Miniprotein binders against Rap guanine nucleotide exchange factor 1 (epac-1). Designs and how they scored, part 11

Target 1, 139 residues: Rap guanine nucleotide exchange factor 1 (epac-1), of Caenorhabditis elegans (p34578r516to654)
Amino acid sequence: CGYSVMAGKAEKILEYVLETRIDALGDDISELDVFVEDFILTHDAFMPDNTVCNFLKSYYFRTPYRATRDSITDSCTEEVRCKRRVVQFVYVWCSLLRVNFFLNPVTNSFVEELFCHVIDDRKRLGGMEDILTRIGSIR
Key: E = the ipSAE of ESMFold2; O = the ipSAE of OpenDDE; V2 = 0.75 times the mean of E and O plus 0.25 times the DockQ between their complexes.

## First folded at step 13 (miniprotein)

Design n1 (from m5 with E15K K27E D51R R61E; at its last look DockQ between E and O 0.77; V2 from the best seeds 0.78)
Fold by ESMFold2, look of step 13:
Structure n1 (fold): chain B 139 residues (1-139), chain A 100 residues (1-100)
Amino acid sequence: as target 1 above (139 residues)
Amino acid sequence: DPFKLWRKARQYLGKGQHDRALDVLEEALSIDPDDPYVWWFMGYVYRRMGRLEKAAEHFEEAVELAPDDELYLKFLARVYEELGRKEEAEKLYRRARELK
């Protein structure tokens, strides 16, 4: 699996954050989990911004697969869920870093790239409206 | 350059070098002593060190400089809660909810 070559503890932590803690977070930044706050504020020391952005882009385009399927969940629903997790994470990320997020050309250009992907995906996927609203509020 | 100083302090923080992070943030405050984000970030570093009273002092300055910022209110409220100042924490959580 390509993840085993690229996987370090940091990537496993980020994947965990996306799949558990980000899903639990609503619109209120003040409800942000201390675990996620600590990761976002300290990750640059062990997972540079471009590495985070590359992982998020890869995650955004996932079409989830399991060796066994024991749910009724549609494949398109899982695809949209991955996209929602990434956009929500980026929202939290810039909300904590404020102007410093946008002064960094790596993270700033990633938001622009992500916005374009969300616009394209809206044309073919249902359930993208809330995701488009969220990414638009970041720009 | 305040962005470069913040980035450097964040790197030290991520490595657990809290004293070095604070030194860089003090340099940032010498450039702009009224930057509430730098005060808040210093409070965060003190919180990571377990120095809750120092964290509260710095979060209080951030709130004084930016009294309607949800982030600063929530971090101050959280540290008050850790200090056992529950009523003060609840007041701040309520203020943060009213700003949404």
Scores: ipSAE 0.723, ipTM 0.873, lowest interface PAE 1.1, mean pLDDT 85
Fold by OpenDDE base, look of step 13:
Parts: C-alpha cells; structure tokens; sequence
Structure n1 (fold): chain B 139 residues (1-139), chain A 100 residues (1-100)
C-alpha cells in the first residue's frame, strides 16, 4: 500500500544520509549539510521518530554482511563506522532540535539507550573512544 | 504549548505546507517573542521556500537574541553566502569558530 511504500522510501533516504552524508561532516561538526538538515527537520511528516530510532538502532548494529562494505575496508573498521555514523547523526539531530529532542520521550529514551550500547561496545571494540565522547556530549 | 506548536510546524513543513508552518510558528512567536529558536526555525522555513531575504531577517533576529549560538550564526552565514554577502558571512563563520 501507499504508506508502506512511503515508509520504505523514507528508510532508504535515511540510509543514504548515513552512508553518504554523515561521514562528510567529520568529527568536528563545523560544516552544515543541507540535505541532512532537511531530513532531520522534515522527516516527521513521512517517518515518525520511533521509526527513525528503530532504524538507527538497526544500523548501529549492522555487521559487514548487512552494510555496504568496501572491499578494502576491514570488517571491524566498518562495524565501528556504522556506529560512528549513527552517533553522529544523533548529535546533529539533537543540535537541530535542541530542547525539543529531549522533550520527546522517544528521542530522549533513544539517546540513553544508544549511550548504553556505546559503552558496551567500547569495552570490546577499538576506535570507540571518540564515539563515546560524542554521545556523552549530547546526553 | 511551544513544543506542540513546534511539532505541528514540523509536520506542515515536511508536507511542504510552508505557509501553514509559518502560521504555527507565528503563534509560537506570539507566546514568546524572544525565543531565538522560533525565529531560527521560521528562518529555516523561509529558506526552504527560497525566500532568502526573509530567511536572513529571521536568522538575524535569532542571532541578536542569542549571539553566541553557533547554530544560528552558521545558518545566517550560509544564507548570507547565498545572497552574495560573502564578507558578512565570513565574519559570522569566524565568530562561530571562536566559540569552539
């Protein structure tokens, strides 16, 4: 049906954002990305917050078998990359929504959940230190 | 409720109903005219409409109300660039960087 089709499209857009736009922002979020901003500020019309969060969670835990993997990239590096992308997205999300991000119980709870996952992953994965710092800065 | 109005505005914006979004934001502004975020969000809507001058005006108000807010500075700078006001944009970018 039309709704399911639209939902599918929305997920593809979000995936596109994560895979192609988020990395370009770098660790120092000094640059604005109009496409990312537009998605964050308008997705509510076609993709509810809960759906976004669920997608991000799934993406966070993607393995090289699920993620688009560069043949040259180490599997572990790719795993961390996905996690970084999610955290970075959430950081931008929070930066644009400001207090409204935390006033929404969906996004508020999600960032806490994500923080817990990052903590756990830092214990077992290398390269998570900056990710932990980033997620900690938005709590 | 500013939060509810914000959500409503976002919904309208996402549907491409910019005028309705602005109406809602105007209502929010009437509640708190000194909320820089509402001004910024209105500016963003105008930016989406391609009304760059109006966008700049609203971003300027946000910056005036919150001069040390990096987000507002950057958005204003970007609009200035789009308007060809490069020198002014650069000043704002510098100011934004100095806040780090």
Amino acid sequence: as target 1 above (139 residues)
Amino acid sequence: DPFKLWRKARQYLGKGQHDRALDVLEEALSIDPDDPYVWWFMGYVYRRMGRLEKAAEHFEEAVELAPDDELYLKFLARVYEELGRKEEAEKLYRRARELK
Scores: ipSAE 0.850, ipTM 0.945, lowest interface PAE 0.5, mean pLDDT 91
ESMFold2 (binder alone), look of step 13: mean pLDDT 85; pTM 0.824

Design n2 (from m5 with K74I; at its last look DockQ between E and O 0.90; V2 from the best seeds 0.80)
Fold by OpenDDE base, look of step 13:
Structure n2 (fold): chain B 139 residues (1-139), chain A 100 residues (1-100)
Amino acid sequence: as target 1 above (139 residues)
Amino acid sequence: DPFKLWRKARQYLGEGQHDRALDVLEKALSIDPDDPYVWWFMGYVYRRMGDLEKAAEHFERAVELAPDDELYLIFLARVYEELGRKEEAEKLYRRARELK
């Protein structure tokens, strides 16, 4: 019971990070959000890597109806936004963990999987070019 | 295994056990005292503890070991800013930008 509750909180935190903090991050590490970096560096205590990856994957494929409460926003834009957030998060994740990111088979495999998804999405969605560039820079 | 120690340190840090995290990192440092990432991570722990002086000291060591690493430069610069060392921080930010 306690673990489930904690897991729930962890997911909410991660969702919060993605929705409210990641968009503010530019391409420059100098603009790194302390809250984001703290989450990335400490989540092992309450949310294992595989859980993080699974959540990110789910978030990546969120539909606009699920992702936003605002029906006024362009659905395509919102879809791409979610994908961008995930890739950006992974970029920061890799930037902070460095070689340790790739030494972990969970995160190492996840980035490859994510890369494949981005490639596929680039074929069907506009605005994925920067996302592809970003994910490519992680590999 | 430094990787295992690093993971353990992160776990302790996430649990708010800063001293234990540092102990683990010290062990990692004893294995490879020239690993700038360990120094950086120790600095990060000290920063979380609110010990900015020790944070700066460890980030400085990381920068010394890896002077062209943007991550270490930025973290050191931020701590310098918090310490009121604005000019030194700016120098580090400039250095970091030049790496791009």
Scores: ipSAE 0.840, ipTM 0.938, lowest interface PAE 0.5, mean pLDDT 91
Fold by ESMFold2, look of step 13:
Structure n2 (fold): chain B 139 residues (1-139), chain A 100 residues (1-100)
Amino acid sequence: as target 1 above (139 residues)
Amino acid sequence: DPFKLWRKARQYLGEGQHDRALDVLEKALSIDPDDPYVWWFMGYVYRRMGDLEKAAEHFERAVELAPDDELYLIFLARVYEELGRKEEAEKLYRRARELK
């Protein structure tokens, strides 16, 4: 379970990246910070791609309404924020790895799956337009 | 296989084995010496080592090979800032903004 312990630590690092560093980036790759760059370029040493993708999928589908009984508006806003963070992370991931992202069948398949989830979610959630545009630009 | 070489170099980088990462990337350059991404990635490795002059040299090569790539311009500009070459960094930031 040593490997499992390392994966748990890595998941908390990725969660930190999503909640703190990704939000600070905005839409501009020129504002990318060193911490995000370092994680994306080196994570394979301690967090395999499929583990990253599985965590991102779990984070994407976070459903705060059930957990907190927040108002409908607050819950929808937080739900969309989680989705925006994941799509933004994948956008910078592709931007840094370029063709290597798509040559990897794990990450390539994940982005196609994510695109389908964004399309589905746009049918029921407001505020998904910018997210759909972002995921569509990844290719 | 350039993808496998890149993945191996990335693994070495994550393990802190910078010299081994650079050796693998040199092999990738022997396959395609005009691959700006490999030059950029080597620049990134040198930057992690704290060798800002070598980082700049490799980023400069990436920009030479792909002068309209925002990523390479931004990384070179950042290294120029770290080296105190603020005017040169500003020119590169302007070029990156014009590409939007």
Scores: ipSAE 0.696, ipTM 0.861, lowest interface PAE 1.2, mean pLDDT 85
ESMFold2 (binder alone), look of step 13: mean pLDDT 85; pTM 0.822

Design n3 (at its last look DockQ between E and O 0.80; V2 from the best seeds 0.81)
Fold by OpenDDE base, look of step 13:
Structure n3 (fold): chain B 139 residues (1-139), chain A 105 residues (1-105)
Amino acid sequence: as target 1 above (139 residues)
Amino acid sequence: DPELREAFKLWRKARQYLGEGQHDRALDVLEKALSIDPDDPYVWWFMGYVYRRMGDLEKAAEHFERAVELAPDDELYLKFLARVYEELGRKEEAEKLYRRARELK
């Protein structure tokens, strides 16, 4: 029960990070975000890597509800935004874990899978070029 | 590489302790990692991070400094050290490190 509670909280935190903190990092991620760093480096005890990856995957493929969106932002833009956030998060994740990111079969496999998804999405969505560049730089 | 795999295992263990708030145990594990490779800047950095999490900024700075010394062109270590310097009121030194970090781009 305790693990489940913590996992739920962690997912909410991760969602918060993706939605509110990742965008502020910028394209070059020149600025460090203490909150993002702390989450990445401390989540292991209550949110396993595979759970993080699964969440990120779900978020990557998240389809925004048009009914809840304002007239200024279209669904396509939001779709790409979610994908960008995930890739940016993974970039930070890899930057903090270094070689350990790739030594872990979970995260190593995830980044490859994500790369494939980005390639596929680039074929059908506009605005994916920078995302592809970023995910490519991780590998 | 057996040493790399051992370091990885110790790193995983340290992360687990860190996530549990067991900072001293995390440091113990990381010290063991240093015994394997005392010149691994990443271990020094990670220890520095643990100290920062503990609120010990002086120890954090000390360990980040060692990481920077071992890997002077690593942007991550430079920025982490700079940030701690800022928190310690060492503004000029922090700025120097940020400049170095920017020059790596």
Scores: ipSAE 0.856, ipTM 0.946, lowest interface PAE 0.5, mean pLDDT 91
Fold by ESMFold2, look of step 13:
Structure n3 (fold): chain B 139 residues (1-139), chain A 105 residues (1-105)
Amino acid sequence: as target 1 above (139 residues)
Amino acid sequence: DPELREAFKLWRKARQYLGEGQHDRALDVLEKALSIDPDDPYVWWFMGYVYRRMGDLEKAAEHFERAVELAPDDELYLKFLARVYEELGRKEEAEKLYRRARELK
């Protein structure tokens, strides 16, 4: 009943951020650009925190491998990349909002839930250690 | 902590006003947040960000400078001050701050 046009546009912007700006960021978050900063600092006017968290959860669990089974290693790499993007985004989100991220029960609960998902996925997927380290540094 | 919770609520309201383009209202609420803790570098930094969105680069620099004074080893505050110095044409001052931020890594 409740899908808004604004929410759909905001989700495309967030997807763009994850796949282009966050993915390009690497280890040096000091290179974070104004576009991402402006989104994070102003998104509440057009994309509520719960909507952001729901989209990030959906994105975290994407399994882009499909159609033909060629290589398990390639599939794990792409699945892990989606998870890395989400954790990296949350890391920069916390870095910009500081204590305010944790004082908000929605975002605070989300990071705890995300940490549990990373722990669970580490049991199944290789290449999760740097992601676990990053989410652990938030807590 | 009730004071911390009140400062958070004020910050959330200011952020909402900012996203709606109501910059003066955002600044009014942030000044109230400063009455709780006048030495909170994050509030000074966020006010600087609001002034930058308004296009008032001199006021933005002033508030970012206060944040850096209060937290001189914070890469975020150094980065934002350096960028506003660049926009003001103060390139040597901006580069000095970028070097300081790189050294903190």
Scores: ipSAE 0.757, ipTM 0.892, lowest interface PAE 0.9, mean pLDDT 86
ESMFold2 (binder alone), look of step 13: mean pLDDT 85; pTM 0.812

Design n4 (at its last look DockQ between E and O 0.86; V2 from the best seeds 0.81)
Fold by OpenDDE base, look of step 13:
Structure n4 (fold): chain B 139 residues (1-139), chain A 105 residues (1-105)
Amino acid sequence: as target 1 above (139 residues)
Amino acid sequence: DPELRELFKLWRKARQYLGEGQHDRALDVLEKALSIDPDDPYVWWFMGYVYRRMGDLEKAAEHFERAVELAPDDELYLKFLARVYEELGRKEEAEKLYRRARELK
């Protein structure tokens, strides 16, 4: 029961990170975010890598509800934003774990899968070019 | 590479302990990693991170310094050291490291 509780908290934290912290890092990730770093380096105890990857995948494919959004908000833009956040998170994740990121078959496989998704999405969505560049730099 | 795989296993174990708040155990594991490769800057950095999590900024700085020494052109180590220096009030040294980090881009 304790693990489940912690996992739930971790998921909420990850949601929070993606929604509020990742965008602030900028394209160059020149600034460190202690909160993001701490999550990435400490989540293993209560949120396995596989769970993180699954969450990120779900978030990547998240489709915003048009009916609840402001009329001025482009749903397509929001879709791309979610994808960007995921890729950016993975970039930070890899930067902190270094070779260990690729030695782990879970994260190694995930980044390849994500790369394929980005390629596919670039074909149908505008604004994916920088995302493709970023994910390409991870591999 | 057997050594790399062993270091990976130790890193995973250390991360597990860290996530559990078992900082001393994490450090013990990382010390074992150093016994395998004492010149691995990443292990030094990770130890520094653990010390930072413990609130021991001086020890954090010492370990980050070792990482920077071993890998002077690694942006990650430079930035982490700079940040700790700032927290220690060593502003000039921090600025120097940030400048160095920016020059690597």
Scores: ipSAE 0.850, ipTM 0.944, lowest interface PAE 0.5, mean pLDDT 91
Fold by ESMFold2, look of step 13:
Structure n4 (fold): chain B 139 residues (1-139), chain A 105 residues (1-105)
Amino acid sequence: as target 1 above (139 residues)
Amino acid sequence: DPELRELFKLWRKARQYLGEGQHDRALDVLEKALSIDPDDPYVWWFMGYVYRRMGDLEKAAEHFERAVELAPDDELYLKFLARVYEELGRKEEAEKLYRRARELK
């Protein structure tokens, strides 16, 4: 009976990865982060792929609220930031797992789903062009 | 491809053991993967990663070197070997590998 405790800790770890480590990474593989590598290569022991994908989907659709004079614009910027973090994480994930990412039907199906979400969001959100380019490079 | 599917299953098992801290079991499974395809650079690379997690930097370098030999133009393998060379104090060799990795992109 460790599932509930492990799920809470694992989600906090993944959230940390998205909000700090992934933001620091770029497209340059020479900038790979040991913490991100360790999470991606070992998470299956404490956070199954489906749980990771479900968290990423939930995070992708976050719409953080901020009280500002231009709160709508700030909310849109934060919304796109969440989407960018998820797509960047998946990019790194695929880069490290190679063919094994696509041989797994859970993660393979998730990338297809994520691609569709990015396409849909591009219709209504500015700033999605780089995100679309990145998800397209995975496929 | 049956061989590719079997290698995938062995890799997942080894990865599970690695995440549980069972490094010797992970290596045993990866040795089985090498018995199926001894020239799979990804398996050599992953074994190097396991040895690095164990703190055995010399064995990590040995396995990363084999991955680079098998796939000399792979940016991932070059960077992992370069990093372990840095940890071993072989900074000039590491920088040469980082330059090779940058030139590939």
Scores: ipSAE 0.726, ipTM 0.878, lowest interface PAE 1.0, mean pLDDT 86
ESMFold2 (binder alone), look of step 13: mean pLDDT 88; pTM 0.858

Design n5 (from m1 with E15K H18K K27E D51R R61E K74M; at its last look DockQ between E and O 0.04; V2 from the best seeds 0.00; counts 0 for: pae E 9.2 > 1.5, placed apart)
Fold by OpenDDE base, look of step 13:
Structure n5 (fold): chain B 139 residues (1-139), chain A 100 residues (1-100)
Amino acid sequence: as target 1 above (139 residues)
Amino acid sequence: DPFKLWRKARQYLSKGQKDRALDVLEEALSIDPDDPYVWWFMGWVYRKMGRLEKAAEHFEEAVELAPDDELYLMFLARVYEELGRKEEAEKLYERARELE
């Protein structure tokens, strides 16, 4: 019963993490907040890795639905922000799991796929350079 | 229901109330002292509080209760690294790798 309840909310939790927690994280994983780490380390109990990756992929390609004034500026669009959040999440995920992350064919393949998308997006979107650097550091 | 307690603990954490979260987790532990997740969760909270030794102790218990769980091993190893216990951390990483 408890696991079923958690599974039903897993996607909502992940979305919450992406939208409210990831942006506050710096390059230092020591500053990782409790929700991000908790989700990454425990999601396997209620949300399998492939499901997480699929969600992240969808989020990566999410079109801006919440237009903010800042999203219109050249500095950072909402589209790029979503992409950054996904890559940052994966970076944290890799940092926390380390060997387990790379030995997992699901996450390993996802990183490669994501890398390809980032390369493509860098060609058409501004502000993707840091994202490319980050995803490259994971590979 | 331990899951309800876990959820409640997370709610406290979302509000920055780490002590209250620990109280709830201790309650969960009293119900099922052999639940490795609760031990891990407590350890995680302690780590966030900067209490690395206490965190390690709880992670160790989680590993003891679930020796084949790679995630618990990896997390304990990480805490050992943070404590400067590099050799011990490496042993845990090796163990985790063997389970893959």
Scores: ipSAE 0.013, ipTM 0.255, lowest interface PAE 8.1, mean pLDDT 82
Fold by ESMFold2, look of step 13:
Structure n5 (fold): chain B 139 residues (1-139), chain A 100 residues (1-100)
Amino acid sequence: as target 1 above (139 residues)
Amino acid sequence: DPFKLWRKARQYLSKGQKDRALDVLEEALSIDPDDPYVWWFMGWVYRKMGRLEKAAEHFEEAVELAPDDELYLMFLARVYEELGRKEEAEKLYERARELE
């Protein structure tokens, strides 16, 4: 039962990382945030890769609803922001683990799945071009 | 500068050079032996090397330096479990659970 406590806290930590730390990153990952690196280097002790990937997929597809027409653009940009956060996190994850990321069939197949989702979303959402470039460089 | 040494250790780890990473982390620890993050990170490296007793020793120091940090508690509990110390691990998991 000890691992169930870690899984609950791990999802809270991952959500915090996506919403707070990943947004602060630029295109260059030099001097990466220590908190983000700690999570990525250590999560296998308390959050299995499949659980991380499932959470990331759920987060990728979040679509905040806004009833006001003034906020239609805000809803679209917030949807794209969630997708950008996930792709940026995976980019950092792959950059830190390098070949070990792709030798793991769970994380390798997740990148392929995510790439397909980004391609599909590019057809209906503006602002996906930088995201498509980033995920393409991972493969 | 311990931050620069710590980042250098992470670069060695990305290359799979765990022994060199530990050497750099020991140098960082000699500058500031009260940094719980360096103790924890050395514990993590020892755990990845399969040296679970050394991992426990370093995680124990991190917990002593920062007793209310859930991350350090969970890593110590996990390594105790891997060593077969299930009662000790469960006490730490319970303590981590109570923090939230």
Scores: ipSAE 0.007, ipTM 0.248, lowest interface PAE 9.2, mean pLDDT 76
ESMFold2 (binder alone), look of step 13: mean pLDDT 83; pTM 0.791

Design n6 (at its last look DockQ between E and O 0.77; V2 from the best seeds 0.80)
Fold by ESMFold2, look of step 13:
Structure n6 (fold): chain B 139 residues (1-139), chain A 105 residues (1-105)
Amino acid sequence: as target 1 above (139 residues)
Amino acid sequence: DPELREAFKLWRKARQYLGKGQHDRALDVLEEALSIDPDDPYVWWFMGYVYRRMGRLEKAAEHFEEAVELAPDDELYLAFLARVYEELGRKEEAEKLYRRARELK
């Protein structure tokens, strides 16, 4: 059961990246921090690509619960924030792996799936236009 | 393209060795990848990254320099070289490279 314990820790590291590091990254990939780079370049040894993709999909669809009734726009904003974090992570991921990201069928298929989810979510959520632009720029 | 697919397989193997801390094995596999295309700036850059993880900063700089020579307008290669220059105490050279990277977009 040792492997399962390592996988649980890896998921917490990925969640940490999404919660605390990825929002600070803008369009300028040259200012990417070392912690994010090290995770992306080395995660294959302890968190397979399909496990990363499954966690990202789960995080993308998080719907925050809010205790106040008058904060529905805040709930929608937080939902969009989760989606933005995932798309930003994938953008950084492919920026670091280059052609190798697209030669890998797991990550390549995930980008296609994520793109479809962004298109669907744009139909019901405001603030998705920047996210759509970012996922569409992945080449 | 069978050469591209072989380079991809070698890179994946090297990345797995790197993640396990087996740096010398990662470098051996990357040398094999370089034999397929010695002008692939990504392989030079990734070798530089492995040397930096080993703490061999001068070797890391040498490999990042080759990547930048082969792809002089690549913002990521410029940024990695700049950071290793900072670690080596070459801060003015690092700042010039950071500015070049930001100017590219």
Scores: ipSAE 0.745, ipTM 0.885, lowest interface PAE 0.9, mean pLDDT 86
Fold by OpenDDE base, look of step 13:
Structure n6 (fold): chain B 139 residues (1-139), chain A 105 residues (1-105)
Amino acid sequence: as target 1 above (139 residues)
Amino acid sequence: DPELREAFKLWRKARQYLGKGQHDRALDVLEEALSIDPDDPYVWWFMGYVYRRMGRLEKAAEHFEEAVELAPDDELYLAFLARVYEELGRKEEAEKLYRRARELK
């Protein structure tokens, strides 16, 4: 159906955002990527929040075996990178939606779930400290 | 808070229209939200964003300005206003807003 097609496109866009646009984003909202913010503010019609969250979760736990690994990047670094991208995306997402992010039970529960995952991963992975700080700041 | 919940519902509705490219309908919904709370800077900002999406930069600036007036220390509103000012060629004013935003960090 048409919805499924659009959802598929949106998913590809989200993946594109995570892989190519998120790493350049800092803490400053003034430096927001217009493409990223447009996606965040407009995806709702074609990709519901549940779908976004599910995708982000999947991406967060993406293993090096699923990613086309650059020859110079080790598996551990790539794993943490994916996690960082997800958390950064959620940070921007919350920044743009404000209180509405938490009024939505879907996104509200997702950020809590993600926080728990970050805590767990911090115990076993190096380089998670900044990620933990970031996700802690949006709760 | 009933008003907050109503605003949330209207916001969701506006997002749906926006996602479908129905900008005028989105604005209508946001105007309804504004009628409930005319001093909600976020509604003003979101209207500004819709206008920017429409390419109506002057109207966008006007709405972002209202958001900034209502919440002068909010970096989101400052950033968006500054960006639109840049697009309008108002570089000096944009720079002032960027400076303000940086000072809040």
Scores: ipSAE 0.862, ipTM 0.947, lowest interface PAE 0.5, mean pLDDT 92
ESMFold2 (binder alone), look of step 13: mean pLDDT 84; pTM 0.811

## First folded at step 14 (miniprotein)

Design p1 (from n4 with E20K K32E D56R R66E K79I; at its last look DockQ between E and O 0.92; V2 from the best seeds 0.82)
Fold by ESMFold2, look of step 14:
Structure p1 (fold): chain B 139 residues (1-139), chain A 105 residues (1-105)
Amino acid sequence: as target 1 above (139 residues)
Amino acid sequence: DPELRELFKLWRKARQYLGKGQHDRALDVLEEALSIDPDDPYVWWFMGYVYRRMGRLEKAAEHFEEAVELAPDDELYLIFLARVYEELGRKEEAEKLYRRARELK
C-alpha cells in the first residue's frame, strides 16, 4: 500500500500550493516560482493526473459551513477564492505543459468539465467574472 | 497526428524519469524526441529544465538558448533562460531577456 502513502503526501503538497503559492502568481508567468514549476512538471511520477484532477475538483467545490464562519460575506468570498485558486492552478499547468496538456485526455476533459462548473457557478456567485475569463482563455 | 502522439509518449516517459530522479534516462528519452523533431523548442526547453534539476546550469543555459533561438518570442523560454543566467552570475544578460519578455506582454 506504498502508493497510497505517496498519494496522501502528494495531496498535501498540492493543497499547500493552492493555499500558499497560487494566489501570488497573478496572470504573469514570470512570477512563477520553482516550487510550483517543480510540482507541475514532476507530479506524474507520484500523483497521477486523474488524482490531481479529482483533488482540484474537490477543492473547487469547497464551501464553508455557516457554523464555522463569522459571516455570510466571508463564506462567499472564501468559496470564490477556492474556485479562483483551482482555475489559476490549471492555467499555470496548461501554460507549462502546452500541447501535452491537451493531448492528455484526462487533463483535456477536466478543463472542459471545469469550464462548465464555472459557467454554472457564475449564475449564483458574484465575483466569478475574472475566473470565467481565465478558464475561457485556456480553451 | 502520429508524430505528435509519439512525441507526447516520449515526453511523458521523460517526465516520469525526471520525477523519479532518473535524470540521465530522462535526457536519453528526450534525445529520442529530438531525433523525431529536432526543431521542437519545447523539447529543448525541457532538456534545459532537466539539466537545471541536475545542477548543470551551463548545460541548462545551452538548451534554453536553443529553445529561445527556435522560438524567440516565447515568454516561457525567455524567462527560464534569464533565470539560469542569473544563477550563473550573468545579470546583464538576464536583464535583457527579462526586458524582452516584458515587451511581449
Scores: ipSAE 0.742, ipTM 0.886, lowest interface PAE 1.0, mean pLDDT 86
Fold by OpenDDE base, look of step 14:
Structure p1 (fold): chain B 139 residues (1-139), chain A 105 residues (1-105)
Amino acid sequence: as target 1 above (139 residues)
Amino acid sequence: DPELRELFKLWRKARQYLGKGQHDRALDVLEEALSIDPDDPYVWWFMGYVYRRMGRLEKAAEHFEEAVELAPDDELYLIFLARVYEELGRKEEAEKLYRRARELK
């Protein structure tokens, strides 16, 4: 159906954003590109918040074999990279929506859930410290 | 806070209109939000964003300026205003705003 097609396209866009655009943002929101901000501010028209959050969760837990196109990258590094991208995306999301991010029970709940996952992952994965700091700053 | 809840609904509605390319309707909704709280810099910023999406850079700048005036130490508003100034050829003013934004870090 048309909705399924649109959903598929939206997921591809979000994946594209995570894989190609989020890494470039770093810690400076001044480097935020128009494509990312447009997606964050307008996705509700074609991709509900729940769908975005579910996709982000799935992406957060992606195995290196699914997440990376780089065969030479260490599996652990790639795993952490995916997690970093998700947290960074959420940081940008919160930065653009401000109080609205937390007034929405969907996104508010999601950031708390993500925080718990980051805490758990920090126990077993190296390189999660900056991710924990980032997610903690928006919670 | 009932007022905040109402603003949230209006902001969401505005985003929906914007996502559908209905810029005028988005602005109408945001104007309603502005009538509730004319001193909310976020509403001004969001209107500026919509105008920018429309290609109306002067109007975008005007609204971002209001947001900056209301919240002079907010990095988001400074950056967006600076970007529009750059697009308008107002490079010196844009640079001042970027410097100001960096100083907040």
Scores: ipSAE 0.834, ipTM 0.935, lowest interface PAE 0.6, mean pLDDT 92
ESMFold2 (binder alone), look of step 14: mean pLDDT 89; pTM 0.869

